# Ledger of designs, part 4: VH-VL binders against p55155r1310to1479

Target 1, 170 residues: p55155r1310to1479
Amino acid sequence: SVCKVQKNQIRTFDDVLYNTPLTTCYSLIAKDCSEEPTFAVLSKKTEKNSEEMIIKVIRGEQEIVAQLQNEEIRVKVDGKKILSEDYSAHQIERLGESDIVIELPEGEVRFDGYTIKTQLPSYSRKNQLCGLCGNNDDESTNEFYTSDNTETKDIEEFHRSYLLKNEECE

## First folded at step 20 (VH-VL)

Design r4
Fold by ESMFold2 at other seeds, look of step 21:
Structure r4 (fold): chain C 170 residues (1-170), chain A 119 residues (1-119), chain B 112 residues (1-112)
Amino acid sequence: as target 1 above (170 residues)
Amino acid sequence: EVQLVQSGAEVKKPGSSVKVSCKASGGPFSDYAISWVRQAPGQGLEWMGAIIPIFGTPNYAQKFQGRVTITADESTSTAYMELSSLRSEDTAVYYCARAKYRGSAFDYWGQGTLVTVSS
Amino acid sequence: NFMLTQPHSVSESPGKTVTISCTRSSGSIASNYVQWYQQRPGSAPTTVIYEDNQRPSGVPDRFSGSIDSSSNSASLTISGLKTEDEADYYCQSYDSSNHVVIFGGGTKLTVL
């Protein structure tokens, strides 16, 4: 199962496609929402009118942040900028000048500055996932579940519930 | 302006527990690392642990593992630290502080909460 | 976990320069950023240096930070000392192997 975020669109783990414009505030893309979470994937736009994104991946005891800078992906691990020769020590693979793969406990995230692909095994974390990528329950008729696990058919309410609003972003 | 406001001072008996709150306002909360740092009278700073509220799984300094519980409530922008099985050496000022990333500087600190453990 | 060792106290006259050291016990000081905090009595700490040598807005440029890989240490340098600089100073780094924050023991700066 793959969740794809690109150009203000999301195709969920359950193959549901919808428009959900990201903002300069972080949004929760996908997360292990079990009793003891093991990963979370967040993203925001670099600027209000850009399709470029910043990705934040929290996995266990590490925090990875990446974005394009000068047509090259730049990576921070726990706030420290790291060089590409150190990527493997952090379970990160560079596939080219502008794309990387970040390992998850059961899957991976691929990012090139414009597209986020979160890939999990099809049986992984069924009904334990939350975020804009949905709950991975293998149902083609997914209902949207807000961050407090409330069912809704309102796409705007769904998106707002995963938006990390604050005074410094819009 | 970013503010971290902590709950008031407490006097506790040995063997009891204390729970200190830290309410954030005026800036990011859920994706920042919220740490707890204590300082015994006349002593240095001691990191206890942290949580990234949106992630929800805290990490702790080894010294406090098993006695400390750090939680967060995103809806109220409030982090909590609970320390159990209190001893006299736990008398300290307890600070919350936030950092943009786990390894980055603490850019804002709470005012501190004095916890006094005495019989 | 590694340790960060600071002198217990340092002193110097107004107008002079003082340097406070912060030595890492194992692993390279350059593996993670070093931060410096100032703490006045009765107050929470405030950041004076982050990411080895960067100053937050509002911190005077007479505060500077540096890294010396050969001695495996960081330094906070305060030039043009003022009586208001009298405070406790802490270095801090991150242990990425154990995923914990490490503080130095602190240094009491006395302005004579």
Scores: ipSAE 0.855, ipTM 0.925, lowest interface PAE 0.7, mean pLDDT 91
Fold by ESMFold2, fold request of step 22:
Structure r4 (fold): chain C 170 residues (1-170), chain A 119 residues (1-119), chain B 112 residues (1-112)
Amino acid sequence: as target 1 above (170 residues)
Amino acid sequence: EVQLVQSGAEVKKPGSSVKVSCKASGGPFSDYAISWVRQAPGQGLEWMGAIIPIFGTPNYAQKFQGRVTITADESTSTAYMELSSLRSEDTAVYYCARAKYRGSAFDYWGQGTLVTVSS
Amino acid sequence: NFMLTQPHSVSESPGKTVTISCTRSSGSIASNYVQWYQQRPGSAPTTVIYEDNQRPSGVPDRFSGSIDSSSNSASLTISGLKTEDEADYYCQSYDSSNHVVIFGGGTKLTVL
């Protein structure tokens, strides 16, 4: 299954489409919310009125941040800029000038500066995933679960619960 | 204004455990790396481990694996470090510090918590 | 893990320039950024240089950092030395292979 984030829209792992205007604060896109998390995917806009995003992928003991700069994808691993020739040493694949694939423990994340595609096996961590991409339970309903596992019909409440609000972003 | 405020000094007996808290305010918490660094009297800085609160899985220096547990509570913006099976050589000031990325500089430090291990 | 070796102490007069070295034992010093911290007695450390040669806001421009790949070392240089610069200084880098933070042993700077 695939979760796609593009143009202030999200299509979840369960094929539910909704509008969510991402902000300059990070939002949790998808995460292993089991008792021993193995990955998390976060994203924010580079600027309030931009479709460009910054992605942060945490997997195991690595933290990968990528964004488009000057029409090229720029990647940091644990805060250090990495050249494209070093991507494979970090389980990152370049698929073109501005398109990369970041491995996950079971799956991958594809990113080009504007679109995030998180692909997981259809049964991967069933009912233990959380974030704006949903829980991957193979139910195409409009019921959303907030970060504290509370059911809501309110898209704004759902989105707000995964927003990493702070004094430095909006 | 970013602040990291730690719990107060502790006196502990050998073999016991200590849990030190670090409350963040005035800035980002959940996506930052929160590290614990200790300093024994007259000695240098020693990194113990870190957590990114939104991720929840900590990583530890090899020396402390099996004895240290680092956790975080996003709702209170508080990180914790628990050190078990205390020995006299664990007497130190324990700092929390935050970094934007796991390998980047610590931009803010807590005030330090003195833990004294004495029989 | 690699080690970062600093001189145990350095001394210099006010108005002069001092350089504190930080030598990496294995692997390249350029593989990860080097940070420098100042610690006064009884206080937590504060950053004076990050990402090899960048100064945080509020740090005087007399503090500078550099990398020398041929000697596999980083350096903190303090020009126009003031008595308030007397402190312990630590370099720090990151070991990407073992996913740990590495500190140097520290250098006591005495302003004569």
Scores: ipSAE 0.865, ipTM 0.926, lowest interface PAE 0.6, mean pLDDT 91
Fold by ESMFold2 at other seeds, fold request of step 22:
Structure r4 (fold): chain C 170 residues (1-170), chain A 119 residues (1-119), chain B 112 residues (1-112)
Amino acid sequence: as target 1 above (170 residues)
Amino acid sequence: EVQLVQSGAEVKKPGSSVKVSCKASGGPFSDYAISWVRQAPGQGLEWMGAIIPIFGTPNYAQKFQGRVTITADESTSTAYMELSSLRSEDTAVYYCARAKYRGSAFDYWGQGTLVTVSS
Amino acid sequence: NFMLTQPHSVSESPGKTVTISCTRSSGSIASNYVQWYQQRPGSAPTTVIYEDNQRPSGVPDRFSGSIDSSSNSASLTISGLKTEDEADYYCQSYDSSNHVVIFGGGTKLTVL
């Protein structure tokens, strides 16, 4: 299963397509919401009216942040800038000039500055995932669960529940 | 203005536990690394562990593994540190501090919480 | 885990320049950024240098940080020393292998 975030749209693991423009506040894209979380994927816009994104992947005891800077993907691991020669030491693969893959415990995240593709095995963690990418339960009807696991048909309520709103972003 | 406000001083007996709170306001919380750092009287700074609240899985310094539990409540923007099996050498000021990334500088610190362990 | 070693104390007169060293015991000092904190008596620490040599807003430019790979150390330099600079100073880095924050032992700066 693949969840795709691009151009103010999300296609969930369950093939639900909806518009939800990201903001300059982080949003939770996908997370292992079991009792022992193993990964989380967050993203935000670099600027209010930009299609450029910043991705944050928390994976075990590492925190990986990536974005385009001067038309080149720049990566930080635990706050330290990493050169492309060092990507493999951190389970990050360079696929092109501005395209990377970040390993997850059971899948991967592909990112190029504009598109986030989170890929998990179809059998993986059914109903234990949360975030804007949905819960991966193979059902596409009545599928928007807020962060407190309450079903809603209100897309804005769904998005708002995964928004990390604070005084420094909008 | 970012502020980290900790719970008040505590006096505890050996063998008991203490839970210190740290409420954040005026800035980001859930995607920042929230660390606990202690300082015994006249001594240096000692990192105990951290949590990124949105992720929820903490990491601990080896010295404290098995005795410390760090948690966070995103709805109240509050982090907690619980230290169990207290000993007299656990008498210290306990700070919370936040960092944008796990390995980056602590940009804001709480005021500190004195925990005194005595019988 | 590696250790960060600082001198226990340093002293100098107002107007002079002081340096405080921070030596890493194993692995390279350059493998992660070094931060410096100032702590006055009875208060929480505050950052004076981050990412080896960057100053937060509000920190005077007489504070500077540097890295010396040959001695495997970081240094905090305070020029034009003022009485208000009297404090404890801690260096800090990150151990990527063990995923822990490491502080130096601290240095008491006395302004004569």
Scores: ipSAE 0.864, ipTM 0.926, lowest interface PAE 0.6, mean pLDDT 91
Fold by ESMFold2, look of step 20:
Structure r4 (fold): chain C 170 residues (1-170), chain A 119 residues (1-119), chain B 112 residues (1-112)
Amino acid sequence: as target 1 above (170 residues)
Amino acid sequence: EVQLVQSGAEVKKPGSSVKVSCKASGGPFSDYAISWVRQAPGQGLEWMGAIIPIFGTPNYAQKFQGRVTITADESTSTAYMELSSLRSEDTAVYYCARAKYRGSAFDYWGQGTLVTVSS
Amino acid sequence: NFMLTQPHSVSESPGKTVTISCTRSSGSIASNYVQWYQQRPGSAPTTVIYEDNQRPSGVPDRFSGSIDSSSNSASLTISGLKTEDEADYYCQSYDSSNHVVIFGGGTKLTVL
């Protein structure tokens, strides 16, 4: 299954398409919400009126942050800027000038600065995923679970529950 | 205007546990790494572990594995550190500190919590 | 884990310059950024240098940081010493292989 984020739209793991305006605050895109989380994918806009995003991938004991800067993907691992020649040592693959693949425990995240594709095996984490990409339960529905696991039909409430709002972003 | 405010000093007996809180305000919390660092009297800084609240899986220094539990509550912007099986050598000031990334500098520190372990 | 070794103490007169070293025991000092913290007695540490040589807002430019690959060390340099600079100073880096934060042992700076 694939969840795609681009142009203020999300197509969930369960193939549900909806509009969600990302902000300069991080939003939780997809996460292993089992009792022992193994990954999380977050994203925010670089600027309020931009289509460019910054992605944060937390996997195991590493934290990967990537952003397109000057037409080139720039990557930090645990806060350290790394060169593309070192990507493979961190289970990151560079595809062309601005496309990277970040390995997950089961799956991968592809990012080019404008589009986030989170790919998991179809059997992966059934009903234990959370975030704007949905729970991957093979059910195409308008029902969404907020971050406190409350069912809602209100897409705005669903989106707000995964927004990491704070005093320094909008 | 970021602040990290910790719970008050504690006096504990050997073999007991202590749980210290760290409430964040005025800035980001859930995507930052919240670390716990202790300092015994007259000694240096010792990193115990960290959590990124939105992720929820903590990481611990090997020395404390099995005795320390670090948790976070996003709804209250509060991180916790619990240290069990206390010994006299656990007498220290316990700090929380936040970093933008796991390997980044700690940009804000709590005021510290003195835990005294004595019989 | 690697270790970060600092001198136990350094002293210098007001107006002079002091350098505090931070030597990494294994692997390259350049593998991860080095941070420096100042801690006055009874207070929490505060950052004076991050990412090897960057100053947070509000830290005077007389504080500077550097990396020396040949000695596998980082240095904190404080010029124009003031009595208010009397404090303990800690370097810190990150061990990417073991995913842990490493602090140096600390250096007590005495300004006469």
Scores: ipSAE 0.845, ipTM 0.918, lowest interface PAE 0.7, mean pLDDT 90

Design r4
Fold by ESMFold2, fold request of step 22:
Structure r4 (fold): chain C 170 residues (1-170), chain A 119 residues (1-119), chain B 112 residues (1-112)
Amino acid sequence: as target 1 above (170 residues)
Amino acid sequence: EVQLVQSGAEVKKPGSSVKVSCKASGGPFSDYAISWVRQAPGQGLEWMGAIIPIFGTPNYAQKFQGRVTITADESTSTAYMELSSLRSEDTAVYYCARAKYRGSAFDYWGQGTLVTVSS
Amino acid sequence: NFMLTQPHSVSESPGKTVTISCTRSSGSIASNYVQWYQQRPGSAPTTVIYEDNQRPSGVPDRFSGSIDSSSNSASLTISGLKTEDEADYYCQSYDSSNHVVIFGGGTKLTVL
């Protein structure tokens, strides 16, 4: 299963397509919402009217942040900028044109500054996935569960429940 | 106007537990690393552990593993630290502090909470 | 975990320059950024240097930070020393191998 985020659209793990304009506040894209979370994927826009994004992947004991800068992906691991020569030591693979792949415990995230592709195996449904990418339960009509696990048909309420609002972003 | 406001001072008996709160306001909370740092009287700073609230899995310093529990409540922007099996050596000021990334500087600190362990 | 070692105390006269060292015991000082905090009695620490040599807004430019790879150390330098600079100073870094924050032991700065 693949969840794709680009151009203010999300195609969920369950193949549901909707418009949800990301903001300069982080939103929860996908997370292991079991009792012992193993990963989380967050993203925000670099600027209000830009399609360019910043991605944050929390994976076990590491926090990985990536952003396109001067046509080159800039990566921080636990707040420290790392060079592309060191990506493999952090389970990050550099592709040829400013694309990277960040490994997850079971799956991966591909990012190029404009598109986020989160790929998880279909057998991971017992991990209780949550976020804007849905719960990966193969039921497209029940995709919209808010962060408090309340079903809604309101896409704005769904998006708002995963938005990390604060005074420093819009 | 970022603030981290901690719960008030506590006096505890040996063998009991204490739970200190840290309420954040005026800035980001859920994607920041919220750390707990203690300072015994006349001593230096000692990191105890941290949590990134949106992730939910805390990380602890080895010295405190098994006695400390760090949690967060995103709905109230509040982090908690609970220290169990208290001993007199746990008498200290306990600070919460936030960092943008796990390895980055603490840009804001709470006012500190004095916990006194005395029989 | 590695350790960060600071002198226990330093002192200097007003108007002079003082340097506080922070030596890392194993692994390279450059493996992660070094931060410096100032703590006055009865108060929480505040950041005076982050990411080795950057000053937060509002910190005077007489505070500077540096890294010396040959001695495997970081330094906080305070020039034009003022009596208000009298405080405890802590360096801090991150141990990526053990996923923990490490503080130095602290240095009491006395302005003579």
Scores: ipSAE 0.863, ipTM 0.928, lowest interface PAE 0.6, mean pLDDT 91
Fold by ESMFold2, look of step 21:
Structure r4 (fold): chain C 170 residues (1-170), chain A 119 residues (1-119), chain B 112 residues (1-112)
Amino acid sequence: as target 1 above (170 residues)
Amino acid sequence: EVQLVQSGAEVKKPGSSVKVSCKASGGPFSDYAISWVRQAPGQGLEWMGAIIPIFGTPNYAQKFQGRVTITADESTSTAYMELSSLRSEDTAVYYCARAKYRGSAFDYWGQGTLVTVSS
Amino acid sequence: NFMLTQPHSVSESPGKTVTISCTRSSGSIASNYVQWYQQRPGSAPTTVIYEDNQRPSGVPDRFSGSIDSSSNSASLTISGLKTEDEADYYCQSYDSSNHVVIFGGGTKLTVL
């Protein structure tokens, strides 16, 4: 299953399509919400009126942040800038000048500065995933579970529940 | 402004546990690494562990594995550190501190919580 | 885990320059960034250098950081020493293999 985020739109793991107006605050895109989380994927806009995103991937004991700068993807692992020659040592693959693949425990994230594709096995973590990408349960009626795991049909409420609001972003 | 406000001083008996809170305000919380660092009298700084609240799985220094528990509550922007099986050498000031990334500098520190362990 | 070793104390007169060393025991000092913290008595530490040689806003440019790969060490240099610089100073780095934060033992700076 694939969840795609681009151009203020999300197509979930369960193939549900909706608009999401990402902000300069991080939003939770996808996460292992089991009792022992293994990964989380977050994203925000680089600037208020930009389509460019910053992605943050937490996997195991590592934290990977990437964004497009000077027409090249720049990567930090645990806060340290990593050059492209060292990507493979960190389970990161460069697919071209401006796109990368970040390995997850059971899948991967592809990112080019404008599009996030999170790919997980369809059987993986059914009903234990959370975030704007939904819960990967093969049912379209329950893609709108808020961060406290309650169902809503209000897309705005759903989006707000995964938004990491603070005083430094908007 | 960014603030990290910790719970008050504690006096504890050996063998008991202590739970210290750290409430964040005025800035990011859920995607930052929240660490706990202690300092015994006359000693240096000692990192105990950290959590990224949105992720929820903490990591610990080996010395404290098995008796420290670090948690976070995103709804209250509060991190917690619980240390069990207290001994007198656990007497220290306990700080919370935040970093943008796991390996980054701590940009804000709590005021510290004195925990005194004596019979 | 690696260790970071600092001198126990250093002293110098006002107006002079002092350097505090931070030597890494195994693996390269350049493997991760080094941070420096100042701690005055009764207070929490504050950052004076991050990412080896960067100053937070509000830290005067008489504070500088450097890395010496040949001695496998980092250094904090304070020029134009002032009496308010009297404090404990800690270096800190990150052990990416064990996923832990490592502090140096601390250095007491005395302004004579």
Scores: ipSAE 0.843, ipTM 0.922, lowest interface PAE 0.7, mean pLDDT 91
Fold by ESMFold2 at other seeds, fold request of step 22:
Structure r4 (fold): chain C 170 residues (1-170), chain A 119 residues (1-119), chain B 112 residues (1-112)
Amino acid sequence: as target 1 above (170 residues)
Amino acid sequence: EVQLVQSGAEVKKPGSSVKVSCKASGGPFSDYAISWVRQAPGQGLEWMGAIIPIFGTPNYAQKFQGRVTITADESTSTAYMELSSLRSEDTAVYYCARAKYRGSAFDYWGQGTLVTVSS
Amino acid sequence: NFMLTQPHSVSESPGKTVTISCTRSSGSIASNYVQWYQQRPGSAPTTVIYEDNQRPSGVPDRFSGSIDSSSNSASLTISGLKTEDEADYYCQSYDSSNHVVIFGGGTKLTVL
């Protein structure tokens, strides 16, 4: 199962496509919402009118942040900039010309500055995932679950519930 | 403008537990690392553990593993630290502090909460 | 976990320069950033140096930080000492292997 984020659109793990205008505030893209979370994927735009994104992946005991800078992906692990030669020591791989793969406990995240692809096994965490990528329950309904796990047909309420709004972003 | 406001001083008996709160305002909370750091009288700073609220799984210094529980409530922008099986050596000022990344500097600190463990 | 060792105290006269060392016991001092905090009695710490040698806004440029790989140490240097600089100073780094924050033992600076 794959969730794709690009160009202000999301195709969820359950193959539901909708528009979500990401902002310069982080939004929760996908997370293990079991009682003992193992990963979270967040993203925000670099600027209000850009399709370029910053990704944050929290993976157990590590925090990985990546974005394009000067046509190259720059990676921080736990706040320290690392060089591409050190990526493999952190289960990060440079793939193709301008993208990376960040390993998850059960899957991976591929990121190139503009597109986020979160790939999990089809059996993974059914009904325990949360975020804008949906809950991976194999139901392609027109219903969304907010961050407090309530049903809504209001896409704006759904998106707003996963937005990490604060005074320093818009 | 960013503030971390902690709960008030506590006096506890040995063997009991204490729960200290840390309410954030004026800035980001959920994607920052919220740490708890204590300082016994006349002693240095000692990191106890941290949580990134949106993630929810805390990590702890080995010394406190099994005695400390760190949690966060995103809806109230509040982090908590609970220390159990208190002993006199736990008498200290307990600070919360935030960092943008797990390994980065603490840019804001709470005012500190004095916990006194006395029989 | 590695340890960060600081001198327990240092003293120096106003107008002079002091350097406070912070030596890492294992692994390279350069593998993660070093931060420095100032703490006055009764107050929470405040950052005076972050990311080895950067100053937050409002910290005077007489505070500087450096890394010395040959001695595996970081240093906080305060020039033109003022009586208001009298405080405890802590270095801090991050242990990537154990995923924990490490503080040095602290240094009491006395300006006499």
Scores: ipSAE 0.868, ipTM 0.928, lowest interface PAE 0.6, mean pLDDT 91
Fold by ESMFold2 at other seeds, look of step 20:
Structure r4 (fold): chain C 170 residues (1-170), chain A 119 residues (1-119), chain B 112 residues (1-112)
Amino acid sequence: as target 1 above (170 residues)
Amino acid sequence: EVQLVQSGAEVKKPGSSVKVSCKASGGPFSDYAISWVRQAPGQGLEWMGAIIPIFGTPNYAQKFQGRVTITADESTSTAYMELSSLRSEDTAVYYCARAKYRGSAFDYWGQGTLVTVSS
Amino acid sequence: NFMLTQPHSVSESPGKTVTISCTRSSGSIASNYVQWYQQRPGSAPTTVIYEDNQRPSGVPDRFSGSIDSSSNSASLTISGLKTEDEADYYCQSYDSSNHVVIFGGGTKLTVL
């Protein structure tokens, strides 16, 4: 299953399309919400009116942050900038001119500064995923589960529940 | 202004547990690394572990593995540290501190919580 | 885990310059950023240098940080010493292999 985030839209693991007005506050895109989480994917806009994003991937005991700057992907691992020749040592692969692939425990995240594609095996974390990408339960209905696992048909309530609001972002 | 406010001082008996809270306000919480750092009387700083609240899986210094539990509640912007099987050597000031990334600087610290372990 | 070794104490007169070293025991000092914290008696630490040589807002430019790869060490330099600089100073880095934060042992700075 693949979840795609770009511009103001998300296509979930369960093939549901909806508008997601990402902000300069981080939102939870996808996460292993089992009793022992193994990964989380977050994203925010770089600027209020930009479609360019910053991605944060937490996997195990590593934290990877990437963004496009001057047509080149910049990557930090645990807060330290790394160069492209060191990507493979951190299970990161550079594709073409502007794409990277970040390995997950069971899957991957592809990012180019404007599009996030989270790919997981169809059997992985069924009904234990959470975030704006949905729970991967093979349901294509217009019903969503908020961060407190409450069922809703309200897209804005769903989106708000995964928004990491604070005083420093908008 | 960003603030980290910790729970008050505690006096504990050997073999018991203590749970210290750290409430964040005025800035980011859920995507930051929240660490616990202790300082025994007259001694240096010792990192105990951290959590990124939105992720939920903490990591610990090996010395404290099995005795420390770090948790967070995003709805209250509060992190917790529980230390079990207390000994006299655990007498210290316990700080919470936040960092933007796991390996980055602590930009704000709590005021510290004195935990005294005495018989 | 690696260790960060600092001198136990250092002293210097007002107006002079002091340098506090922070030596990494294994692996390169340059593999992760070094931070420096000031702690006055009875207070929580505060950051005076991050990312090797950057100052937070409000920290005067008489505080500077540097890295010396040949000695595998970081340094905090305080010029134009003032009596209010009297404090404990800690360096800190990150151990990527063990996923832990490492502090130096601390240095007591006395301004005579």
Scores: ipSAE 0.846, ipTM 0.922, lowest interface PAE 0.7, mean pLDDT 91

